# VH-VL binders against Indole-3-glycerol phosphate synthase (trpC): the designs that were tried, part 43

Target 1, 261 residues: Indole-3-glycerol phosphate synthase (trpC), of Aeropyrum pernix (q9y8t7)
Amino acid sequence: MRDSFLQKAIASAKDRTSLLEEIAGNCSPKPGRPSLSSSIREWVYRVGGAVIAEYKRCSPSAGAISTLDPVSYVQATRDASAAYSVLTEPNWFCGSIELIPYFARYKPVLAKDFIVSETQIRIAACMGASAALLIMEALTPRELQELAAAASRYGVEVLVETPDASHAVEASRLAPGSIIGVNSRDLKTLRVDYEAMLREVSKAREQLPGEVILVAESGIDSPDKALKAFKAGAQAILVGTAFMKNPQLREKILAELLQIP
Short names: E, the ipSAE of ESMFold2; O, the ipSAE of OpenDDE; V2, 0.75 times the mean of E and O plus 0.25 times the DockQ between their complexes.

## First folded at step 19 (VH-VL; framework fv_zagotenemab)

Design f2 (from e4 with heavy chain T30S; at its last look DockQ between E and O 0.61; V2 from the best seeds 0.00; counts 0 for: pae E 5.7 > 2)
Fold by OpenDDE, look of step 19:
Structure f2 (fold): chain C 261 residues (1-261), chain A 121 residues (1-121), chain B 112 residues (1-112)
Amino acid sequence: as target 1 above (261 residues)
Amino acid sequence: EVQLVQSGAEVKKPGESLKISCKGSGYSFSSYWIEWVRQMPGKGLEWMGEIYPGDSDTYYEKNFKGQVTISADKSISTAYLQWSSLKASDTAMYYCARLEDWTEPYYFDYWGQGTLVTVSS
Amino acid sequence: EIVLTQSPGTLSLSPGERATLSCRSSQSLVHSSGYTYLHWYQQKPGQAPRLLIYKVSNRDRGIPDRFSGSGSGTDFTLTISRLEPEDFAVYYCMQSTHEPYTFGGGTKVEIK
């Protein structure tokens, strides 16, 4: 039977585990990693919202996005971002696990990959990641719970990426204490529906406990859209492609936030 | 912008070999299945088979298995459909298409412009 | 394999009229995931097929709202609320729920 992209991505991730072991060996997670959740909360308190700047060079849907190097990216985004999301998947996202230490010097880092094993989480932590992405659609409920527990053992926070409000609520139950993300990109079609994202964020916020950090993922390409996401109930937004193409967008978003009485 | 560009029309004789191409751009070529579809003159669409360029995983519809070969070169974002020995009955328009298949089998969202293959004595 | 039967074979209508196209499946197209992978394509003369509707009722990008899809299980319908001159073409349904993927025989919408 033919495998879907996600199945292939998962298989690839599993295969890469051995390579990761070769790179990091029996490493131990680095102590003193900054908290993603704490950073988000601080920014919410200060300016009303947090921005997670994603470094992503490629994607399955777009191919090559930008050749912007990490140094230039950090220079443009460092003072206006609460955290960095770093793609580590090498085949489709042109990512690397070796990028994490660089970004981790400046902000909390979310390791973003098709994470399906404890080894991936451990090694991300060893590289300096503060958090790891778990994609709900890529995992069974049991796997999600197990990986979330593993992350906790390594002192790694979890961002669970979900497609809608219903799944967001479920994710919060399966992985207590996790950060919940609502992806505006339909993982089944790879299409971004910003309005749908806003609706789902709003619905999620109505149903989730107040202490749960809600992140609006993707679809943000303007200050106006960012503000609407915050108004919808997101504490943070994750912006990738738009920042890769125009890193200065972050400053514009911050400027708008600061003008809100 | 996602595009699939196919090679030009072919006029061949029975018994000749042929290899036509489909080049993808504007997306990660290795990440999507490429589908081949035949349309005989004045007829409907027929699925022939598919290939995943990332690992060259390939499947054929039963009637086309052994009749054609599907391949890909991901380094140049190109898929191929080839015959070792053409027949007159191979005369048709051949389309390549991209399958949107993230988590499940989905749909053909982008199509090449087609390659007309004419086989006659 | 799944057989998709489209009807009518030819539909002759005038601009401004409503077009209703049927696609019937030999078996249920409900996937184990719960989704139904029945899609509609438009093909104009001399052109490649173009995706209109995916998964029964979702319009692809740039598709006018006069196009709509509906149905469930084994019976599906494509509706064009008000035909425009550019809508005269052949329409194919396609299923990807079961391997191998299969197309319907097509319905030609022609000008009366």
Scores: ipSAE 0.209, ipTM 0.723, lowest interface PAE 1.6, mean pLDDT 92
Fold by ESMFold2, look of step 19:
Structure f2 (fold): chain C 261 residues (1-261), chain A 121 residues (1-121), chain B 112 residues (1-112)
Amino acid sequence: as target 1 above (261 residues)
Amino acid sequence: EVQLVQSGAEVKKPGESLKISCKGSGYSFSSYWIEWVRQMPGKGLEWMGEIYPGDSDTYYEKNFKGQVTISADKSISTAYLQWSSLKASDTAMYYCARLEDWTEPYYFDYWGQGTLVTVSS
Amino acid sequence: EIVLTQSPGTLSLSPGERATLSCRSSQSLVHSSGYTYLHWYQQKPGQAPRLLIYKVSNRDRGIPDRFSGSGSGTDFTLTISRLEPEDFAVYYCMQSTHEPYTFGGGTKVEIK
């Protein structure tokens, strides 16, 4: 039986962890890393919502993505971004842990990868990451709890990516104090669906305490979609493909966001 | 635009070898399984096997295992179906297709145009 | 191995008529994920197959809403509510719940 993409990504992450330990040694988390949650809350207070800008050079569906180099990307985006989501997965997304310092100098960094080991979290923090992604679908409940606890010991915040409101509530229980992301799919299909994501964000907001930061992660490629996600109860949005691929659309989205009360 | 372009039709004699190709473009070729499907003249579709070009992980339907070889060269975004010794019963149309597997939907979303292989004396 | 039995073998109809195609599986197609991986493909003469419906009832992008799929477990149906001239083709069901993947024998929808 063949492995799914997620299963292959998890296996690759386990192999990469072994290599990382051999190469990186016993590094310590960088001191003075800014708080992702604090940055999000400051933006929400100031303008009514926060943008997490994703840096992604490749994807399975698109192949190589025409994008700016890290320095130029930061120059174009830093004034409108609460944080950066930096892909560190090298095989499918053309990422690297070495990218983290370029972004961490300016804003809190979410290390975005298939995180399956405490070592990945420690090394991301060594490079300056403020937070790490945990994908609920990639982890057992015990693994999620253990990795969230490890992140806390390293002073690393966690964003738990979840498919729906039910899982968002469970994630908040399994990983107290974590940031919760919603990346929803149509229940009849397995495809990412902005409309489903919007409904599940609304449901999650109703069921979660207001202090839990909720991030909308699916299909936000227009100013109208961004504003609706904030109105539904997300405090932050992840903008990647639209933001990275289309500089003119990026400028338009930024202009609309600056009008958020 | 995602495309799968197959090599041209082949006319062969029994006992000859053959390698046909399927070139993918418009996506990350190494990130998706490539499926091979046979259609004998006037008959339906038969799944033959698959390959993940990223690591060359390969699976065969039991009746095709040992009868064909599935391979890929990810550096040129190409998958291959190969026979070491063709039989007249190998006369068929051969399709490659891409498996949509990112979120485990397990259907073939893009198909090559087909390669007609004719094996006769 | 999963056998998919399609009926009828041939369906002779006129444009504007409703077509109903059956696919029956030798065992349940409910995957351990809870989803059912039963799909429908269209093949016109001289062309490669084309995906119409995936996971029982979901239309692929660009597929007109006159195509619909239904069913559960072992019994599945493709319906074309109002046949257009371009719909006269062979239709295959396909399952990917169990390896090896298998296709039904096809239903030819032809002009009367």
Scores: ipSAE 0.186, ipTM 0.679, lowest interface PAE 5.7, mean pLDDT 87
ESMFold2 (binder alone), look of step 19: mean pLDDT 92; pTM 0.930

Design f3 (from e4 with heavy chain T30A; at its last look DockQ between E and O 0.69; V2 from the best seeds 0.00; counts 0 for: pae E 6.1 > 2)
Fold by ESMFold2, look of step 19:
Structure f3 (fold): chain C 261 residues (1-261), chain A 121 residues (1-121), chain B 112 residues (1-112)
Amino acid sequence: as target 1 above (261 residues)
Amino acid sequence: EVQLVQSGAEVKKPGESLKISCKGSGYSFASYWIEWVRQMPGKGLEWMGEIYPGDSDTYYEKNFKGQVTISADKSISTAYLQWSSLKASDTAMYYCARLEDWTEPYYFDYWGQGTLVTVSS
Amino acid sequence: EIVLTQSPGTLSLSPGERATLSCRSSQSLVHSSGYTYLHWYQQKPGQAPRLLIYKVSNRDRGIPDRFSGSGSGTDFTLTISRLEPEDFAVYYCMQSTHEPYTFGGGTKVEIK
């Protein structure tokens, strides 16, 4: 049988989980991990929006991505970032759980992987992660609920990545208290589309309680796009590794945020 | 920038072996299925099979299974189609193509230029 | 295996005319996802096929507005509203809803 990329990624994650259990044993999450949601709310209060800076060394569509080492990346980006999104998936994104500590000493870390087991969440927290990504399209409703409950038991927040506003509302119901991400696809191409994402963020904001944190997850490659995402109702934006290494773009984003009342 | 570049035309005799190549660039080669398509002289397109270079998962159309071997070397971003013993009926143009695939089978979004294989005595 | 039957086999037309190409599937191409994975490719002499339309009606990047696709279930149509000299080629439909993937026999659009 032929497997899609997502199916292959899920299968890989299950295999990796088995190996992680053998190595990590029964580690406990580190105490005193900062809160992702609190950091986002503090930035929204102070400057009107929050930036989650992504650290990604590879992707399927782009291959190897030019970026800095973790230490240099943090040094260049920490003053403009509420949090880091750290890819830990090794096979397609060239990530590792061992990257988490480089970021977690400075800011809350979202561990970004294909999470299918509570072991992945526990081990990410052992490495210092404050939150874990759950991909709604990769999980049944029951699996999403179970993993969100497990995350809560470990003191780990959840960001649920959803494709559109209707799934965002469902995700908020299935995993109350979670942070909701919107990563929309163009209905024509099934590829990520900034304009579609923007429309779905606006729809989701209308339907979700104001207390629910919305994250706009893709296509944000300019300060103007960042501002429009915040105006549409996102409290945070996810911005890519190559974007964040540009000091002029970082400074312009911060300047635009500071001008929001 | 996505490109699939195939090896050059081949002129062979029946019974000889042959391995033709398809090299991908501009993307993560190991992350996408590579499809092989035959076009016999003056005929239409025939799907032969596919490979996922990341784990070498391979599928063949029933009439090509056992007749050709599909393989890949992800370290050099290259897929291969090979015959252990060519027949005159293997004379055709052979294309590789990339499957656009996120969650489901889609379409072939990029094609190689083709490799003409001529098998004659 | 899904059989795609294209008709006509050959269309002989002049530039400026409207071309209508048919593709009929032996089974429904509606996938369990709700999408229909029926695609159209153009092949000019000596060249590799080129994607024109994917998932019935979506034009690929850089494809002129004169190309359009329609249909559902088992019956599909490619329309070229005003033939240009560069449009004389062979057109194939292709389905990826079911394995194995299959192509139609092609429709040659040639200059009259």
Scores: ipSAE 0.130, ipTM 0.655, lowest interface PAE 6.1, mean pLDDT 87
Fold by OpenDDE, look of step 19:
Structure f3 (fold): chain C 261 residues (1-261), chain A 121 residues (1-121), chain B 112 residues (1-112)
Amino acid sequence: as target 1 above (261 residues)
Amino acid sequence: EVQLVQSGAEVKKPGESLKISCKGSGYSFASYWIEWVRQMPGKGLEWMGEIYPGDSDTYYEKNFKGQVTISADKSISTAYLQWSSLKASDTAMYYCARLEDWTEPYYFDYWGQGTLVTVSS
Amino acid sequence: EIVLTQSPGTLSLSPGERATLSCRSSQSLVHSSGYTYLHWYQQKPGQAPRLLIYKVSNRDRGIPDRFSGSGSGTDFTLTISRLEPEDFAVYYCMQSTHEPYTFGGGTKVEIK
């Protein structure tokens, strides 16, 4: 039977686990990693919202996005970002686990991959990641719970990516203390629906406990859209493609936030 | 912008071999299934088979299995449909299409312009 | 395999009129996921098929709102509320719920 992309991505991730173990061996998570949640909360307090800048060179939908190197990206974004999101998936996102240490020198790092094993989380932590992505649609509820627990053991925070408000609420219950992300990209069509994202963020915020950090993921390519996401109830926004193409966009977003009375 | 560009029209005789191509651009070619669809003159659309360029996983509709070979070269973002020995009944328009299949089997969202294959004595 | 039956074979209408196209499946197209993978394509003469509607009722990008899809289980409908001159074409339904993927026989919408 034919496998979907997600199934293939998961299979690939499983296969890469053994390779990762060969690379990192019996590494131990680095101590003193900064907290993603704390950074987000600090930015919310100071300016009303946090930006997670994502470094993503490729994607399944777009192919090659940008050839911007990590150094240039950090130079353009580090003073206005609460954290970095780093793609580590090598096949479709042109990512690498080796990127994490570099970004981790500057900000808390969210390791983004198709995470399906504890080994992936452990190795991310060893590389200096503060948090790891769990995709709800890629995991059973049990797997989600187990991986979230594993992350906790390694001192790694979890961002659970969800497609809508109802799943966001479920995710918060399955993985208490996790950061909840609402993806504006329809993973079934790979299409971005910004307005849908706003609605779901708003609905999620109405239903989630106040202490739960809500992240609006993707679909933001302007200061106006960023502000609307914050107004909808997101404490943080995750911006990838738009920053890869125009890193200075982050400064513009910050400027708008600072003007809010 | 996502595009699928197919090779040009072919005029062949029965018994000849043929290999037509479909080149994708504007997206990660290896990440999406490529579908082949036949349309005989004045007739409807027929699914022939598919390939996942990333690992060359391939499936055929039962009537086309053994009749054609589907392959791909992901390094140049190209899929192929080939015959070892053409028949007059192979005369048709052949389309490649991209299958949007992230989590589930979805739909053909982008199509090539088609390759007309004419087989006659 | 799933057999999709489209009706009518030919629909002769004038610009401005409402077009209703039917697609019937030999068995339910509800996938185990709960979604129904029935799609509609438009093909103009000399052109490749173009996606109009995916998963029963979702318009693809750039598709005018005069196109709408509906239905469930085994019975599906494509509606063109007010035909424009550019809408005269052949329309195919397709299912991808079950392997192998199959197309309907098509409905030709022609000018009266």
Scores: ipSAE 0.211, ipTM 0.720, lowest interface PAE 1.6, mean pLDDT 92
ESMFold2 (binder alone), look of step 19: mean pLDDT 93; pTM 0.935

Design f4 (from e3 with light chain S61K; at its last fold request DockQ between E and O 0.56; V2 from the best seeds 0.00; counts 0 for: pae E 2.3 > 2)
Fold by ESMFold2, fold request of step 20:
Structure f4 (fold): chain C 261 residues (1-261), chain A 121 residues (1-121), chain B 112 residues (1-112)
Amino acid sequence: as target 1 above (261 residues)
Amino acid sequence: EVQLVQSGAEVKKPGESLKISCKGSGYSFSSYWIEWVRQMPGKGLEWMGEIYPGDSDTYYEKNFKGQVTISADKSISTAYLQWSSLKASDTAMYYCARLEDWTEPYYFDYWGQGTLVTVSS
Amino acid sequence: EIVLTQSPGTLSLSPGERATLSCRSSQSLVHSSGWTYLHWYQQKPGQAPRLLIYKVSNRDKGIPDRFSGSGSGTDFTLTISRLEPEDFAVYYCMQSTHEPYTFGGGTKVEIK
């Protein structure tokens, strides 16, 4: 019986957690970490939308990604970014928990990994993360609820990644107060379907209370696409590979936002 | 960008061994399953088996198990299909392909150009 | 294992005509996730197969809109609304819902 990619990633995450507990089991989460949700709301209030800049050195589909080192990337991107999404998964994404401090010094950090244990959340907070990713497709409803509760105990916000609007609504019920991300299944393939993502964001906005922060997570590589995602009801966009290839893209997005009456 | 390049055509005699290759580029080779597909002359496509180069996890279709060996060397981004003793009935075109998956298998998105193996008695 | 039966074996048509290709599965191709992983590939002589349609009805990038797929459960159809000269080829359905993955026997679309 073959394991899916997600099953292999979950197994790897469990193994990594065991080693992390052995090495760093006594760390305490840093106090006073900034709020991801507050930063997003501030940007929405001031300019009509928030950009979360992703730092990703590798991916399965792209292999090694041409990118700046962490310090240079932050220098190029921080003035226009509400937050950073930092890949900490080492095997497929070339990430590390040790990347978090380079970003957390300047902005709230979302630790992006295949999170399956409370230990991963605690250690990310020890390194300065403000939020952690939970992938709805990787977790049972009970596991999602338990990890969200654990995150709350460590003062860590949760972004729940969901594949569509119906799952976005369910995630909001299971983990009240969470930030909700939409990453359409069609958007998880090499074949970008921006229009499907836009439809699911719009549907989720119609069904979710206005105070729930909604993040559009992929397929956004131009100012026009960013503006349409915000108009569809996303408060934030997560921009990954495009920012890694062209860090100045965010400045173009902000210029378009500032031109909206 | 993504490319699977297979080794060249082979002409062999029954009883000889053979190892053909499939080299991937433009993506993280070790992160995707590689599939092997046979097409006998004038016939359709038959799935033979697969390997995950990242950990060498390997599965065979029941009629090919024991008939061929699937392997990979992730350090050079290459998968292999090999026979210890060829038969005339092994004459076919052999393709490698990449599997897209996330929570479950999706489809074969990229194919090698094929390797023609001819075994004549 | 899942048997995919394609019909007809050969379809002899002229350019501009409508082609309808059938693929029938021995079992439902609905995965436990709710998705159906039935795909269509085109193969020209001396070439590797090329993905046309994935998940029943979704055209791969760059595939002309004259190609469409439909069906559910066990019965699936590939339609070419107006045959072009470049469309004369062999077409295979393929399923990845169940291991082992299987292909249909193919339908050859040829010039009459």
Scores: ipSAE 0.550, ipTM 0.814, lowest interface PAE 2.3, mean pLDDT 88
Fold by OpenDDE, fold request of step 20:
Structure f4 (fold): chain C 261 residues (1-261), chain A 121 residues (1-121), chain B 112 residues (1-112)
Amino acid sequence: as target 1 above (261 residues)
Amino acid sequence: EVQLVQSGAEVKKPGESLKISCKGSGYSFSSYWIEWVRQMPGKGLEWMGEIYPGDSDTYYEKNFKGQVTISADKSISTAYLQWSSLKASDTAMYYCARLEDWTEPYYFDYWGQGTLVTVSS
Amino acid sequence: EIVLTQSPGTLSLSPGERATLSCRSSQSLVHSSGWTYLHWYQQKPGQAPRLLIYKVSNRDKGIPDRFSGSGSGTDFTLTISRLEPEDFAVYYCMQSTHEPYTFGGGTKVEIK
């Protein structure tokens, strides 16, 4: 039977994990990594919201997004971003785990990949990542719990990506202390749906404990959309493609936030 | 912008070999199934088979299995359909298309312009 | 394999008229996921097929609202509320719920 993209992505991740086993034994997580959650909270306190700037050169849907190098990207986004999200998946996102150290010099780094093993988390930590992405739809509840626990052992925070509010609540229970991300898809098209995301973020915020950090993921390409996400209850927004195409968008978002009394 | 561009029309004789191409752009070529569809003159559409360029996983419709070979070179975002020995009955328009999927197989959302293959003595 | 039967084979109409095209499946097209993978394509002479409707009732990007899809299980309909000159073409239904993927025989919408 034909495998879906997600299935293939997971399979690929497993294969990569096997290759990394020999490396993982020889690395140790870097101490003193800055906290993603702390950074987000600081920005929320300062300006009312945090922006996680995502460095993503490719995607399945868009192909090549931008050839913007990490240095140029950081120069454009550093002063206005709470953290960096770095795609490390090499096959479809043109990412690399080797990108993490550079970004980690400046901000907390969220390592984004199809993480299915402890080994991946450990290596991310060794590279300097502050947090790692866990995709709820790619993992069983047990796997999610185990990987979250593993992350904790390495001092790595977890951002659990969820499709809706109900899953967000479940994720918070399965992985206590985790950052919760909402990345909603249109039920008809199964594509990223910004409006759906807003609704689910709002619902999630109503149900989640106040201390849980909620992140609106994807679909944000304007200051207006950013503000709406914050208004909906997100403490942070994750912006990828839009920032890759226009890194200065971050400054515009910040400017709008600063105007809010 | 997603595009599938196919190779030009072919005029061949029976017994000759042929390999036509479909090049994708504007998306991650390795991430989507490429479908091949035959349309004989004045007839409807027939699914022939598909390939996932990322790992070259390939499936054929039963009537086309062994009759054609589907392949891909992901390094140049190109899929291929080839015959080792053409027959007159292979005369048709051949389309490639992209299959939209994420968790499930969906639909053919983008099509190449088609490659006309004419096989005659 | 799933057999998709389209009717009528040919539909002769004038611009401005309503077109109703039928696609009937030999088996239910409801996938185990709950989705129904029945799609409609338009093909004009000398051109490649173009996606019109996906998953029964969703218009693809750029498709005018005069096109609509409906149906469930084994019976599906493509409706063109008011035919425009550019709408005269062959329309195919296609299913991807079951392997192998199959197309209907097509309905030709021609000028009366």
Scores: ipSAE 0.379, ipTM 0.780, lowest interface PAE 1.4, mean pLDDT 93
ESMFold2, look of step 19: ipSAE 0.429; ipTM 0.759
ESMFold2 (binder alone), look of step 19: mean pLDDT 93; pTM 0.935
OpenDDE, look of step 19: ipSAE 0.249; ipTM 0.732
ESMFold2, fold request of step 20: ipSAE 0.338, 0.030; ipTM 0.723, 0.608
ESMFold2 (binder alone), fold request of step 20: mean pLDDT 92, 92, 92; pTM 0.930, 0.925, 0.933
OpenDDE, fold request of step 20: ipSAE 0.360, 0.354; ipTM 0.773, 0.776

